# Miniprotein binders against p81326, part 127

Target 1, 226 residues: p81326
Amino acid sequence: MLHFGGFIMEINHISKILEKEREEYIRNKVEEYLKQGFSKDDAVNKANQSWRTYIGHRIQDVIYNLLKKFLKDSGLKVTTDKALNNRNLPEELDKVKRLIAINYGEYLFLPDADVIVYKVENNDIKIIAIISVKNSFRERRFETTYWKLKLKESPVTSHIKVFLATPDKDNEISYKCPNGKPKKMRIILEYELDGIYFLKEDFEETEKAKHFGKIVEDIIEISKKL

## First folded at step 14 (miniprotein)

Design xxL84F
Fold by ESMFold2-Fast, scan of step 14:
Structure xxL84F (fold): chain B 226 residues (1-226), chain A 101 residues (1-101)
Amino acid sequence: as target 1 above (226 residues)
Amino acid sequence: GPEEILEEAEKLLEEAYKLIREARELAEKGDPESLEKALKLLEKAIELLRKAIEKIQKALDQGVPEELRKKLERAFFMAEWLLFFAEWLLEYIKERLEKQK
């Protein structure tokens, strides 16, 4: 069994580390743009844009490492779609790749699967969940939903849970009816996906919209039913 | 500039896609000569896709206007999907060629 209190503590610690990392990153990028001849205001704006790209990759890595650490004792394995795209692919990962790929006639495509959780029992691989990590919703807003619907149609992949993980710092999907107005993006994502996990404290909690600290517990329970 | 990088990346993606399509058609024929030709086309496509990904990442890391950033991110997504498909097809072709030896 895993200690879920320790997992929650690590999420809080990592959030604080990422904020310090942000301050240092912005300082360095502002200096870089100033040296290139940009105005102070332009340098700050460009540094903030650069940070949004950087933090997306950083959050994916953090989530991967947390899940790998805390699912290990439950016999669950974790990989990434980036790892599945490597030239030198181990046999086990090649099989994972085959089991989540979606067939479009002559073409196979991976879903938006930043993090993939699976188990191996007597050389039989079962995919438990895929997790899409989104720092912002400016691009690919419903990509995760599209892949969920495609996976659901196949008997091979219909059991796979599709989760969204996000800090949602801009409050794009944190509330269903901010200012009394229904938020289309939040409503659709919650309806179609198996869960939304927030890397923040302030959000509207529902049966499917939870704090990220609950994800390990939920994945373990799902794996037991397979 | 960033617009030129996007244009270069899109050109690389288009060329890689054409190579992948030709390789797929050759793989369907299944004879040793066609499989060997498909392998070489996929190796070229993978090289082009990795160059596209590298260019896109460097542009995104430096910071670009929002409209260009969205297009670069979509190009990155396409490059990753095509790279996955090309590497998958290349693996199956290599296995088939080894059995023919």
Scores: ipSAE 0.000, ipTM 0.105, lowest interface PAE 19.1, mean pLDDT 78

Design xxL84I
Fold by ESMFold2-Fast, scan of step 14:
Structure xxL84I (fold): chain B 226 residues (1-226), chain A 101 residues (1-101)
Amino acid sequence: as target 1 above (226 residues)
Amino acid sequence: GPEEILEEAEKLLEEAYKLIREARELAEKGDPESLEKALKLLEKAIELLRKAIEKIQKALDQGVPEELRKKLERAFFMAEWLLIFAEWLLEYIKERLEKQK
């Protein structure tokens, strides 16, 4: 039996740390831009854009470390797209890379898989899930669904669950139209993906759209069926 | 010698890869006759891959020069990867055939 109370507590603790990091980051960046001769308004806008890039990488790292910590006792392993792009891969990671690669004729490409969960049984590897981490949806709105559809085309990868994890602070996919209906982007993402996990409190939960605190138990449950 | 074993293993890997590609295409068609054909191709591919792995392991165990050792290790990892892929595709096809009965 696993106790998930610790996971939820750690998520809450990390949220408070990230909030404090944001304040310090913005303050320092605004000062830098003001010293470069930018107006106060321009400095604030540039600092906020810089924060969005920074927090994207930071959230990915946080999710990787949380999943690695809380899935370890269930015999599940976690790696990253960045680790798989290294030239000198350990044997195990080389096998993981080959099991998630998508064929484009003469070429093999990796999906946009920020975090990858797999298990090892009898020296054989089974991929459980890939998690795409998105801080905003301004430009590449349907990239995650594209990779989900490509993975479904191959019998080797069709079993792999594709999840989206996002704070969605700009309410891009948790936003509803004035008539109460979700935007087209939310409808498509929820329909095509295996799940959306929000790192925020105020959203409408569905069977597929859940609070991030539920991701560990969901992944463990899926792994039992594979 | 070990160099000749590497050449033999590479030929087995190439043949297995071709069979796996054909089986994947047939699996995507999804009809019972195509799935039955894919199953037979994968069984043959797995047999070839296991022979390649056995040969490579015996060569590595004999202590070979560093350059040849690296090539044998690459062939070994390629064979293991293809074997994992083939076994997974085989399981997928078996499940689909059982579902269609």
Scores: ipSAE 0.000, ipTM 0.111, lowest interface PAE 18.7, mean pLDDT 77

Design xxL84M
Fold by ESMFold2-Fast, scan of step 14:
Structure xxL84M (fold): chain B 226 residues (1-226), chain A 101 residues (1-101)
Amino acid sequence: as target 1 above (226 residues)
Amino acid sequence: GPEEILEEAEKLLEEAYKLIREARELAEKGDPESLEKALKLLEKAIELLRKAIEKIQKALDQGVPEELRKKLERAFFMAEWLLMFAEWLLEYIKERLEKQK
């Protein structure tokens, strides 16, 4: 069956294909690092870190392209934190960067925002949402929450929605209380963030935890209120 | 008329979806023969999806009743989503196939 379910199924299958290649990727990277003079334990650790980065970029690219394509007709624009860190920045993106930057005294830093959705009205830019893409929660599991809390502190950025998008293949945050045991990570992320969008079918749905297929419609509705 | 175009587009979408599913299973096997077969299936799926999108756009350009318009819009978005995934998988398979040569 097509529709929403077909869309989620395709995203899940992309993840499964990438996971099947994991063993070969890691084996090749371990050999590469061993040839560079790293110890076996260090080589294995670096290979696993490399894999996590690789798979993360692949899923992030899919999400970026889907949002860019499906939000275009609603007058919404999409960019990435990588684009905002380019040396030669167009005026429009420079304005976007300044509207999401967080003040640390004499310094300004960008949040960890993989995908940024904004709109342009009468030459004014309004940031709608920041989306963090996480394939695993082994490291920096509350980084997205930290950035949400920092954005809330400023009148300039407090309206910006902060979303998490994840396949969560290891079921680390898919359920709030599996087998009667509360999952602190899922509970805290859902409480503090504006939404969690799962790139899978099997998870506990709430008002804030939804299938990724609902993200386009949600963003459009949010933009109409701004 | 537009209703006939919707029916034709839906058949193209169903055929493309089946091809994409088969291509994914072949990609999981990972041998050169399976990857080459997956590549051919995805090229055909992409062609069918582009034809479906073109047909749906032509139907939407005609004055259509609201209920039919909504069905055409859903078919359009589905075709674009499937095209996106098929193009991504196609590039992934091409890259993998090159590394095995």
Scores: ipSAE 0.000, ipTM 0.184, lowest interface PAE 13.6, mean pLDDT 78

Design xxL89M
Fold by ESMFold2-Fast, scan of step 14:
Structure xxL89M (fold): chain B 226 residues (1-226), chain A 101 residues (1-101)
Amino acid sequence: as target 1 above (226 residues)
Amino acid sequence: GPEEILEEAEKLLEEAYKLIREARELAEKGDPESLEKALKLLEKAIELLRKAIEKIQKALDQGVPEELRKKLERAFFMAEWLLLFAEWMLEYIKERLEKQK
């Protein structure tokens, strides 16, 4: 029998495949930055940062397209925070943006919502979930939990599920210490978030930390309760 | 029956996954010969995945018990996921080969 958790493709392998484009990408970006007047060292550093951003966007696009395809028949719609930041925003997406925006006095900001799942009923929009996609945790380890806590403060957004999707290639939150205890970051993320979906094969599942392949059925189940 | 169809579909999924893994390793090498081999493996994997999806849809169209329906839906979602990944990788490899002409 096929064990789907064990057979789900690790999204971090997309990064390895794309590494074959890395040298040309970096070379072209270095030339571009040098023409803009940056020093050689600055140009190289900026090119490397650009590459890391490019890889992250590719992984996010794969997740977006997967969810869009699998949720379509359940009457669910999928968008991205990139789409919501367009100046030419369709009416439906403008409503989505307003329903997830967080108020800071005179200012409104979007949470870290790389992928957003919603439904439309009688011209009313209901936000089901937001998914933060993180290829690494080095600099932004608790950003997703901050947004979860902010969304929880308002009756308008408190129902929205906040999920983390990550290959965790550096074993930052899937690793257990020799005593079997998860690391502090894993404990906090699992406690505060509504779920963590790993894009890797080898880790121990819990009620809230699952193989990415389970995200579709979980989202559909949540949507039926709203 | 539907149980046998699930078993057949899962076997197709496992075969397709093995082909995709081999194609992934070849794509990581990035040389033209490896990319051409990866392309052929992905074409075969896509063929197997489409057959699996067809079988799963046929089984779901038959009134099946809840437990079997859940397994068929998971198999369907996995097949669609692998198909989406294989199609993405196929286009990436074609683009890479064009750049090398």
Scores: ipSAE 0.013, ipTM 0.428, lowest interface PAE 7.4, mean pLDDT 80

Design xxM78F
Fold by ESMFold2-Fast, scan of step 14:
Structure xxM78F (fold): chain B 226 residues (1-226), chain A 101 residues (1-101)
Amino acid sequence: as target 1 above (226 residues)
Amino acid sequence: GPEEILEEAEKLLEEAYKLIREARELAEKGDPESLEKALKLLEKAIELLRKAIEKIQKALDQGVPEELRKKLERAFFFAEWLLLFAEWLLEYIKERLEKQK
């Protein structure tokens, strides 16, 4: 049986590990760039950019492993878009790929689906949710929204929930503007997506914008209605 | 003004799209020299797409008329889609070069 308190404890434990990992990563990367002949300021800037890329993949892996662990007992399966881009796919994953692919005329593309949750019942596969993981919103801020709109166009994919998971360390969507209104990006993302799950404590909670600790419970509830 | 920013962004998007198409044709040839040339074209396309996105975001952050806002949003989504495709194609080509070692 699932213990949601255990899930929250696991998240807290991983958060502390990631903080220590960040300090060590930045220190090592600054040294590496200094050895390559970069100035101290350039080395720090490059190390921070490298960390943003690294932590994106790291958080993605963390979310994948947490969801896989805590959804298993509910009969739910978890995969990644990286797994689906493998040339030699098992039959089950090939079916998952076909059920989330977006049609662009002669071509089929996968949405930005870092983590995919599905179930198998009587040999039928049902996609429950896709989760886009972002630690920064600088350039590709509405990518997840675009994929949600494309999925909504087809009766085959319109039921699939599209979630955003983010630590939002730069406070790009979790804090209000000086005039007291939510930031435009927050308004658009919350309006178009099925949910935003924050890996942080300080934000304006709504029906769709929740702490990441709620995601397992929400996914299980959604799966029961399908 | 914002109208000129849209025009400039659209030029960048058109140039990036042409580079992506050329890179795709080179990727289909599959030889190392063609694949390496394709990577350089994709790097330039991604650079142009990021410039276009910057210009569009800057214009959207200003108070613009409804009609112009809609065009800027359409250009933004198209630029984001092209960037996704270009980055996917770049990784695909890198993988193919690795297998030819």
Scores: ipSAE 0.000, ipTM 0.108, lowest interface PAE 18.5, mean pLDDT 77

Design xxM78I
Fold by ESMFold2-Fast, scan of step 14:
Structure xxM78I (fold): chain B 226 residues (1-226), chain A 101 residues (1-101)
Amino acid sequence: as target 1 above (226 residues)
Amino acid sequence: GPEEILEEAEKLLEEAYKLIREARELAEKGDPESLEKALKLLEKAIELLRKAIEKIQKALDQGVPEELRKKLERAFFIAEWLLLFAEWLLEYIKERLEKQK
């Protein structure tokens, strides 16, 4: 007997597995920074920032490869903001870039979209979703909501779903207070975003806050309505 | 027949899933001995998953009734999901063991 839910839940353990290398990573980075002449406190702070960046990239890469593989059979394509920042873009990616760019008067900027899902129909590109990958909320915690609000301002981008994917290791947005009230950050993120997908098992699901394994089916359903 | 192939594939998937769960628990422990044991379990799981995928693809190519096709496609999706996870975990563990040398 196949238990589909059990199989897809394995992906939720990725953060726990990666977390095991944190102590060794931090020790090595502190040593590197001390050799460069930084104080002990500065070396520790820089090592912790390096870890946050490193783990964020690892989780983002896993999410990108997973979505790319599973969405391919539904005719959906996946790219990254890193790919869109290349100087010489294929015509298809250049079109994707133009369809998510936000106008600031004389300037156009890309949202901080770690992973982008789109489809191609009759040589036209339709952006389905952008996914922001956050390992922690220590700094720039509402940046994803800022980009969601900006995308809503234009008829070209207002349909684009904006999702957050996060292990939420420190229970900053998955924890409910004893009285049942979510934390302020959770309330704001869930209200403004189209969905939050947790890479963890222990939290209460809502209509917009779900286990990460559900993201593939959700994106496919959204794409059928566009 | 195709129904028997589905049953064989499902048995392979269940066995692979058990190996993957054990390997994941060992990876969460993170010591070299646990990581080395996890690698062997993942190699076996990947072998089983590739056999399941091959069987499922052959069954789908034979032309099957719609209801059986849906079940084979679901089994294929599960196999691909587990294979992606197992391959990721295998590479991660190899990286970890290399850094500890």
Scores: ipSAE 0.221, ipTM 0.615, lowest interface PAE 4.5, mean pLDDT 83

Design xxM78L
Fold by ESMFold2-Fast, scan of step 14:
Structure xxM78L (fold): chain B 226 residues (1-226), chain A 101 residues (1-101)
Amino acid sequence: as target 1 above (226 residues)
Amino acid sequence: GPEEILEEAEKLLEEAYKLIREARELAEKGDPESLEKALKLLEKAIELLRKAIEKIQKALDQGVPEELRKKLERAFFLAEWLLLFAEWLLEYIKERLEKQK
């Protein structure tokens, strides 16, 4: 028999496949930085930072294309923060940007919303969810949580679901202590966010922490309640 | 009838899934020989998935009972999911092989 869960779980291997490029990428970037006059230690540090950015963008692109393809038949639309930062926005995307923007007095800023899901119903735009894609938690561990808390402050944005998608290669938020207790970062992220979707096999699922393959069905269900 | 078409489509999906899983394991090894084998498996899997999708669409067009329609729609979703993954992996492997030449 066709086993639904097994088939959709293949997406979880994308991060592992992409990681095979890491050594060659790092070697090439180290050479580039050394040629620019950086010390060996600085070149290595910069190359590792470049890799983290590069892999993050590649995973974001896969997630965007997957959601765009699978949500279109449900009447849902998908965009990115890159698209919303274009100066010549179509009217629909300009409305999406305004509905997500966070007020800081005289200034409006777009949250760190790598992928944005919305619907158009009777000429009204409803933002369903924003998805933050994190390959590493070393330097920006609570960024997604900050944006969730800011969005909750406004009646315009308080309904928007905020999700984190991550391979969590270093087991920073999927790790359990020997007594079974999660790390502080995992506890805080799971408590504050609407969901965490892992691009990996090895973790314990909860009500909010799930395999990435479940994200399409979850978003469709949420959209029907709006 | 539509129920027989669903069974045929499910067999094609299971065959395609086996090929995709093998191709994914070869892609994780990352050497040129493994990547070339993965390409051939993915080309065959994509062919099977497109055939399954065509069969499912024809069955849905025949006017089916609600219970069978839901099963066909689920099979269609799974086929499209696997096709997306297989197409992504195929393009990724082509890029990797090109860079290694």
Scores: ipSAE 0.313, ipTM 0.689, lowest interface PAE 3.4, mean pLDDT 84

Design xxM78Y
Fold by ESMFold2-Fast, scan of step 14:
Structure xxM78Y (fold): chain B 226 residues (1-226), chain A 101 residues (1-101)
Amino acid sequence: as target 1 above (226 residues)
Amino acid sequence: GPEEILEEAEKLLEEAYKLIREARELAEKGDPESLEKALKLLEKAIELLRKAIEKIQKALDQGVPEELRKKLERAFFYAEWLLLFAEWLLEYIKERLEKQK
């Protein structure tokens, strides 16, 4: 008998595979920065910063393309915050942007919505979920939880599911202390968010913290209830 | 019949999954010889997956009982998932090998 859950887990290895580019990428970027006149130490630091940004964008692009392809057959559409920040937005994307924007007096800001899933019914747009993609937690930030709490305040956005997707390579939120207790950041993120999807194999799944391969089925289930 | 087609498709999916898993492990090693071997495994896996998808789609095009329809749709979903991963990995490996030449 096929255990289909095992098949989709292969996607969890994307981060490990992409990491094999790191040495070559860093070497090339160090050379580039040295040619620009930076010191060796500054060039190395900037190259490492560049790699973290690069790998984050690559993981985000993979997630976007996978979700777009898989959700299309369920009548769901996928876009990115980058697309919403483009000049001359199509009417549909302009409506999406307005439906996730958060009001700060005279100003409207987008949440940390790297990937956005929505549906169109009778020319009305319904936002299903936003996904924040984090490759690392070097910066101490509860920004994803902040945006979730802000979205909850408005009847227009309170139904929107907020997910975190991460390889968590450094075990910053998937690690448990020897007594079995998760770190404070993990406890808060899991409590406040609608789900955490890990691009890694070795962690304990909970109701909200799952292997990334489960995100497609979860989003489809949520969309049916809206 | 459709039940026999599902069984054939599941066998193809299981074989493709084993090839993809081996190719993924070779890609994680990252050396040129491992990457070249991974390419050949992925090419075979993609061929098997496309054959499985074709069989499943033909079965779904026929009027099938609800129980079988759900199993075929689930098999189709996972076949497409594996194909997407295999195609992504194949292109990634090709890019890596080209840059290393």
Scores: ipSAE 0.256, ipTM 0.651, lowest interface PAE 4.2, mean pLDDT 83

Design xxR21K
Fold by ESMFold2-Fast, scan of step 14:
Order: C-alpha cells, then structure tokens, then sequence
Structure xxR21K (fold): chain B 226 residues (1-226), chain A 101 residues (1-101)
C-alpha cells in the first residue's frame, strides 16, 4: 500500500470543517428545543448531544462509502448496523445479522457495529470484520472492547475481527505514554482490539495501530485466510 | 512500461493530495474568497486523480506481473479514496457558498 500519510487526506479535517458550523448548529438547535418547551440548560445539553450525533454520523457515512468502494473489487461486501435493523431484510442481510448477533440467553443483541464487512462464497456468508467508528472518547470509550470480548466467547463469532476507526482529533488515544504518563484508554483498546485505524497522520504506530488507509489491505488479507 | 505508469500515477496522487490539503485549509477558514479558491484547487485535484485512475486502469488491462499489479491496485484504491473525499469537500463548499447569497 502507498504510504497513507503522504497520499491521503485526513478525515479529521472533515470533522474540523463541520465544526466550523458548530456554533450556528448549536444556536439553531437551542432555539428549536426552547420552542419545544425545554429549559435553557436542557436545550443547550440536547443541542450539544445532537451535534455529537450529527458529526459522528457524517464520519460513519464517509467510512462506509470508502470501504464499500475500495472493497468492491475484492469481492467483499459492506453493510451497516442501521441496514440490519430494517424490518424485512433480504435473505443475505438476514444471514449477516444472525452471524454477528450475541446470545444473552433468550435474547440476541447486535454489537456496536457501525460498519460490517463480509464475503459471500458459494452462498455461504463469512463475516470478516466489524468496525466501530468513534469521533470522540468522552462517552462509551470501552464499548467496542466489550463487544470484542463477547464475540470471542462463541465459536460462531470468535474469528470476527473488531476494529476501531477514529480521527482522534483531541489526541485521547494517539500515544501510549505521552510525557511519561500512560494513557490507559489507548493501552487497553490496543491490547483488546484487533486494530486501531487512525484518520490522521500524527500518532504512535504499532503492529495494531495504523493509518486508516491500511484497513483495506488488512481486511483483504484477512478475508483470504478465512 | 507499467512501472513508468505507476511512477506517473504516484506523482499525480502526490500533486492531488497537496491541492486537497490546501483546499481543506481554505475551507476551514470559511470566507467566500477562501471557499472560491478551495473550489478551484479541488477541480484541479479531481482532474489529476481521474488522469491517474485512467492510467492505472490501462496498465492493469495490459496484464502485469503480480507484484506490480498489487502496487497498481493500491495506487488505484488511494486515487479512488482521494477522489471521493475531494468530491465530498467540493459539494460541501458549493452548498456553503450558496448559503452566503
């Protein structure tokens, strides 16, 4: 693969551009919530939550479309947890859903799988990877780790790779020991997950922590072995 | 030969990336003059990327050794990703310019 940092735009810059609109978005949402009868403090909090959801979805959409485009020629297919929540699923997606669901006794739940990569071979479906997209780590920072550990418990799902993709704009997990102080979140995520793919150039590279541009090559390689 | 085509494609990718990076910085500033300049840079970047893609596709069609095929495929993937990003940013800038009228 060509050197990612030298040949690809950082998706964290998309986040920066969208955040230039942040104040106007927040102002407009606060006005909207105030008109709905919320208090000023509640309106501000809801507006901030709405912005985090909005920008998160934008990054997820970009990643989904990029993976769908780049994996197409390798015979790999891409879907989302949102697509799997449609009521009347095509047979193929229904099979995908059943192959990633986690058993809790009488109940089955889907992991936090923003993007799902699978292959169809002789009408059999094999799940290759689940990708969690995180724009920030303020909330639910270890949710992806929890799902990885649950997937490892079943022989049906133990082969599925769990990846994190993040611009990490605030440098929350970009380095293991900046200024000599260990970053618990980075250390734990790298240890438990199959990989962390950064949508930025400035981070500490390891065998598991790579530029996002390497994710296509890695997924194709994994698919050939399984 | 195909190796020369790969080198040419890589140079086109490097040039396009520099233009996209500058356009992104201008888009972050957000004023009409910067947005208009970013639009022109993105149009040029898209032209370079399409040229790179065309060259890579022609090289792949001619049949190449497996090692070179892998490098050409990676260059193709990078070009397609940069093109998707450039097209998205261009659409964003056009929408923002319309809101300022």
Amino acid sequence: as target 1 above (226 residues)
Amino acid sequence: GPEEILEEAEKLLEEAYKLIKEARELAEKGDPESLEKALKLLEKAIELLRKAIEKIQKALDQGVPEELRKKLERAFFMAEWLLLFAEWLLEYIKERLEKQK
Scores: ipSAE 0.000, ipTM 0.244, lowest interface PAE 12.0, mean pLDDT 78

Design xxR21L
Fold by ESMFold2-Fast, scan of step 14:
Structure xxR21L (fold): chain B 226 residues (1-226), chain A 101 residues (1-101)
Amino acid sequence: as target 1 above (226 residues)
Amino acid sequence: GPEEILEEAEKLLEEAYKLILEARELAEKGDPESLEKALKLLEKAIELLRKAIEKIQKALDQGVPEELRKKLERAFFMAEWLLLFAEWLLEYIKERLEKQK
């Protein structure tokens, strides 16, 4: 229980650090682009675009490390799609890769699973969940939903939970029906996915759309049923 | 009648879905030839999805029994979802091709 309190405190602390880091990053990048001869407006735009790429990788790393730390005591292991795309895989990770691969007739492809949670029992591997990390929904907004639908088609992968984790800073999927107008992206993602976890305080909470602080508890509960 | 239109729309959705899956495979390969083929498959899938949506809307406009209405609405939402996904994948591939040129 203390671990869950600590986890929520870590998330809130990281959110504050990321906001400060953003301000410093943007300031430094604007200065860099100005020195390269860009106009003030262009420098600001380029700095903001650079931040979106940077923060995407940064948030993914943060989520990976948090889940690894807080799931360890429950006997759960965490890896990444980057680790699984390594040419020389340890036997355990090779098994993980095979258990999440999707069949397209002659071909087997990995879903774009930023973070993967699994457990090992008597040399048998059970995949618990895959987590897609999205900083922005400007592009690739339904990729996670596509992979969920594909995983659901096979008895080998149909049990795997597919989650989306996002700060959703631009409020693109934070509300289902703002101003009485249904948001297709939020509605479709919530309907098709097993959960959406927000790294922010202000969003419409449902049974499947929760604060990121709930993800450790949810994963542990799912794992106990496998 | 509306039941026949639903059946026709479902066949269009199935064909579009298969094309989208093939396009995704080609997008994963990432070479220019595969990306160009994926674009053509997605253009065809989008065309089929728009035809399905048009047929479903036409059937819904005629007034149908509740059970059939629910099936038509499910098909409509599926078609709209697939269309959104196909359009997203199309934009992704166009961006990849632009970077390669």
Scores: ipSAE 0.000, ipTM 0.106, lowest interface PAE 19.5, mean pLDDT 77

Design xxR21M
Fold by ESMFold2-Fast, scan of step 14:
Structure xxR21M (fold): chain B 226 residues (1-226), chain A 101 residues (1-101)
Amino acid sequence: as target 1 above (226 residues)
Amino acid sequence: GPEEILEEAEKLLEEAYKLIMEARELAEKGDPESLEKALKLLEKAIELLRKAIEKIQKALDQGVPEELRKKLERAFFMAEWLLLFAEWLLEYIKERLEKQK
């Protein structure tokens, strides 16, 4: 009997492997920022932020490639907000961009949608889900919730599922207090979002908080209802 | 039949998983000898994973009950996930070895 839990990869292992390169990466970035005229303290802070951004991009790339590969046979397509911000968009991606744009009076902006899942039926595009990838929650803890609430306001976008994918390596939202109650941030995120997918083994699954391995079957099931 | 193919694929997945875990630990050590050993383990793991994927696809092509189809789809997901990680780690190790020359 094969159990998925035993085969799930902790994405924070990517971070641990890269940790051996961390000192050199930071040293090189500090030197770069110093040459740009930043103080030593500012250079160090910017170098550490650069490292966190780099790791975040590596995790995002893994999730993108995984979803693209597994959803292909179900007729689902995957793109990224980076691809949608390209100046010269193919017609299909331009349509995707317009279908997830949020109205701010006279302006339209894209949500911070790291990975976007959609389908094409009879030359019409339907957005299935937006996945926000967070490797940490230090400063932007409710950003994904903000975008969910904005999308919910419009009949054009209210059907779009908003998911959070995270290794939660600091146990910010996977930890339970001694009384068995989740932390406030976990309660709010789970309540407002359509799902949280953990890239780690050690947490208690709920109806909305699951191992990342379940995201493919969940997205396919949602797409069948659209 | 499809159940026998699933069992064979599961054995390949288990072996590949063990090799990938060993390679991960060797990559964390980071010395040239450990990285070279990790590279060989990952190459073997990737080979086993590709064989597992082929077996799972053959089983899925047969008429199968819903419960067996779900198990095969889960095994396929695991194989592709492990393959993606193994391929990423392999490229990372190759780059580190190049830097150490």
Scores: ipSAE 0.012, ipTM 0.323, lowest interface PAE 8.7, mean pLDDT 79

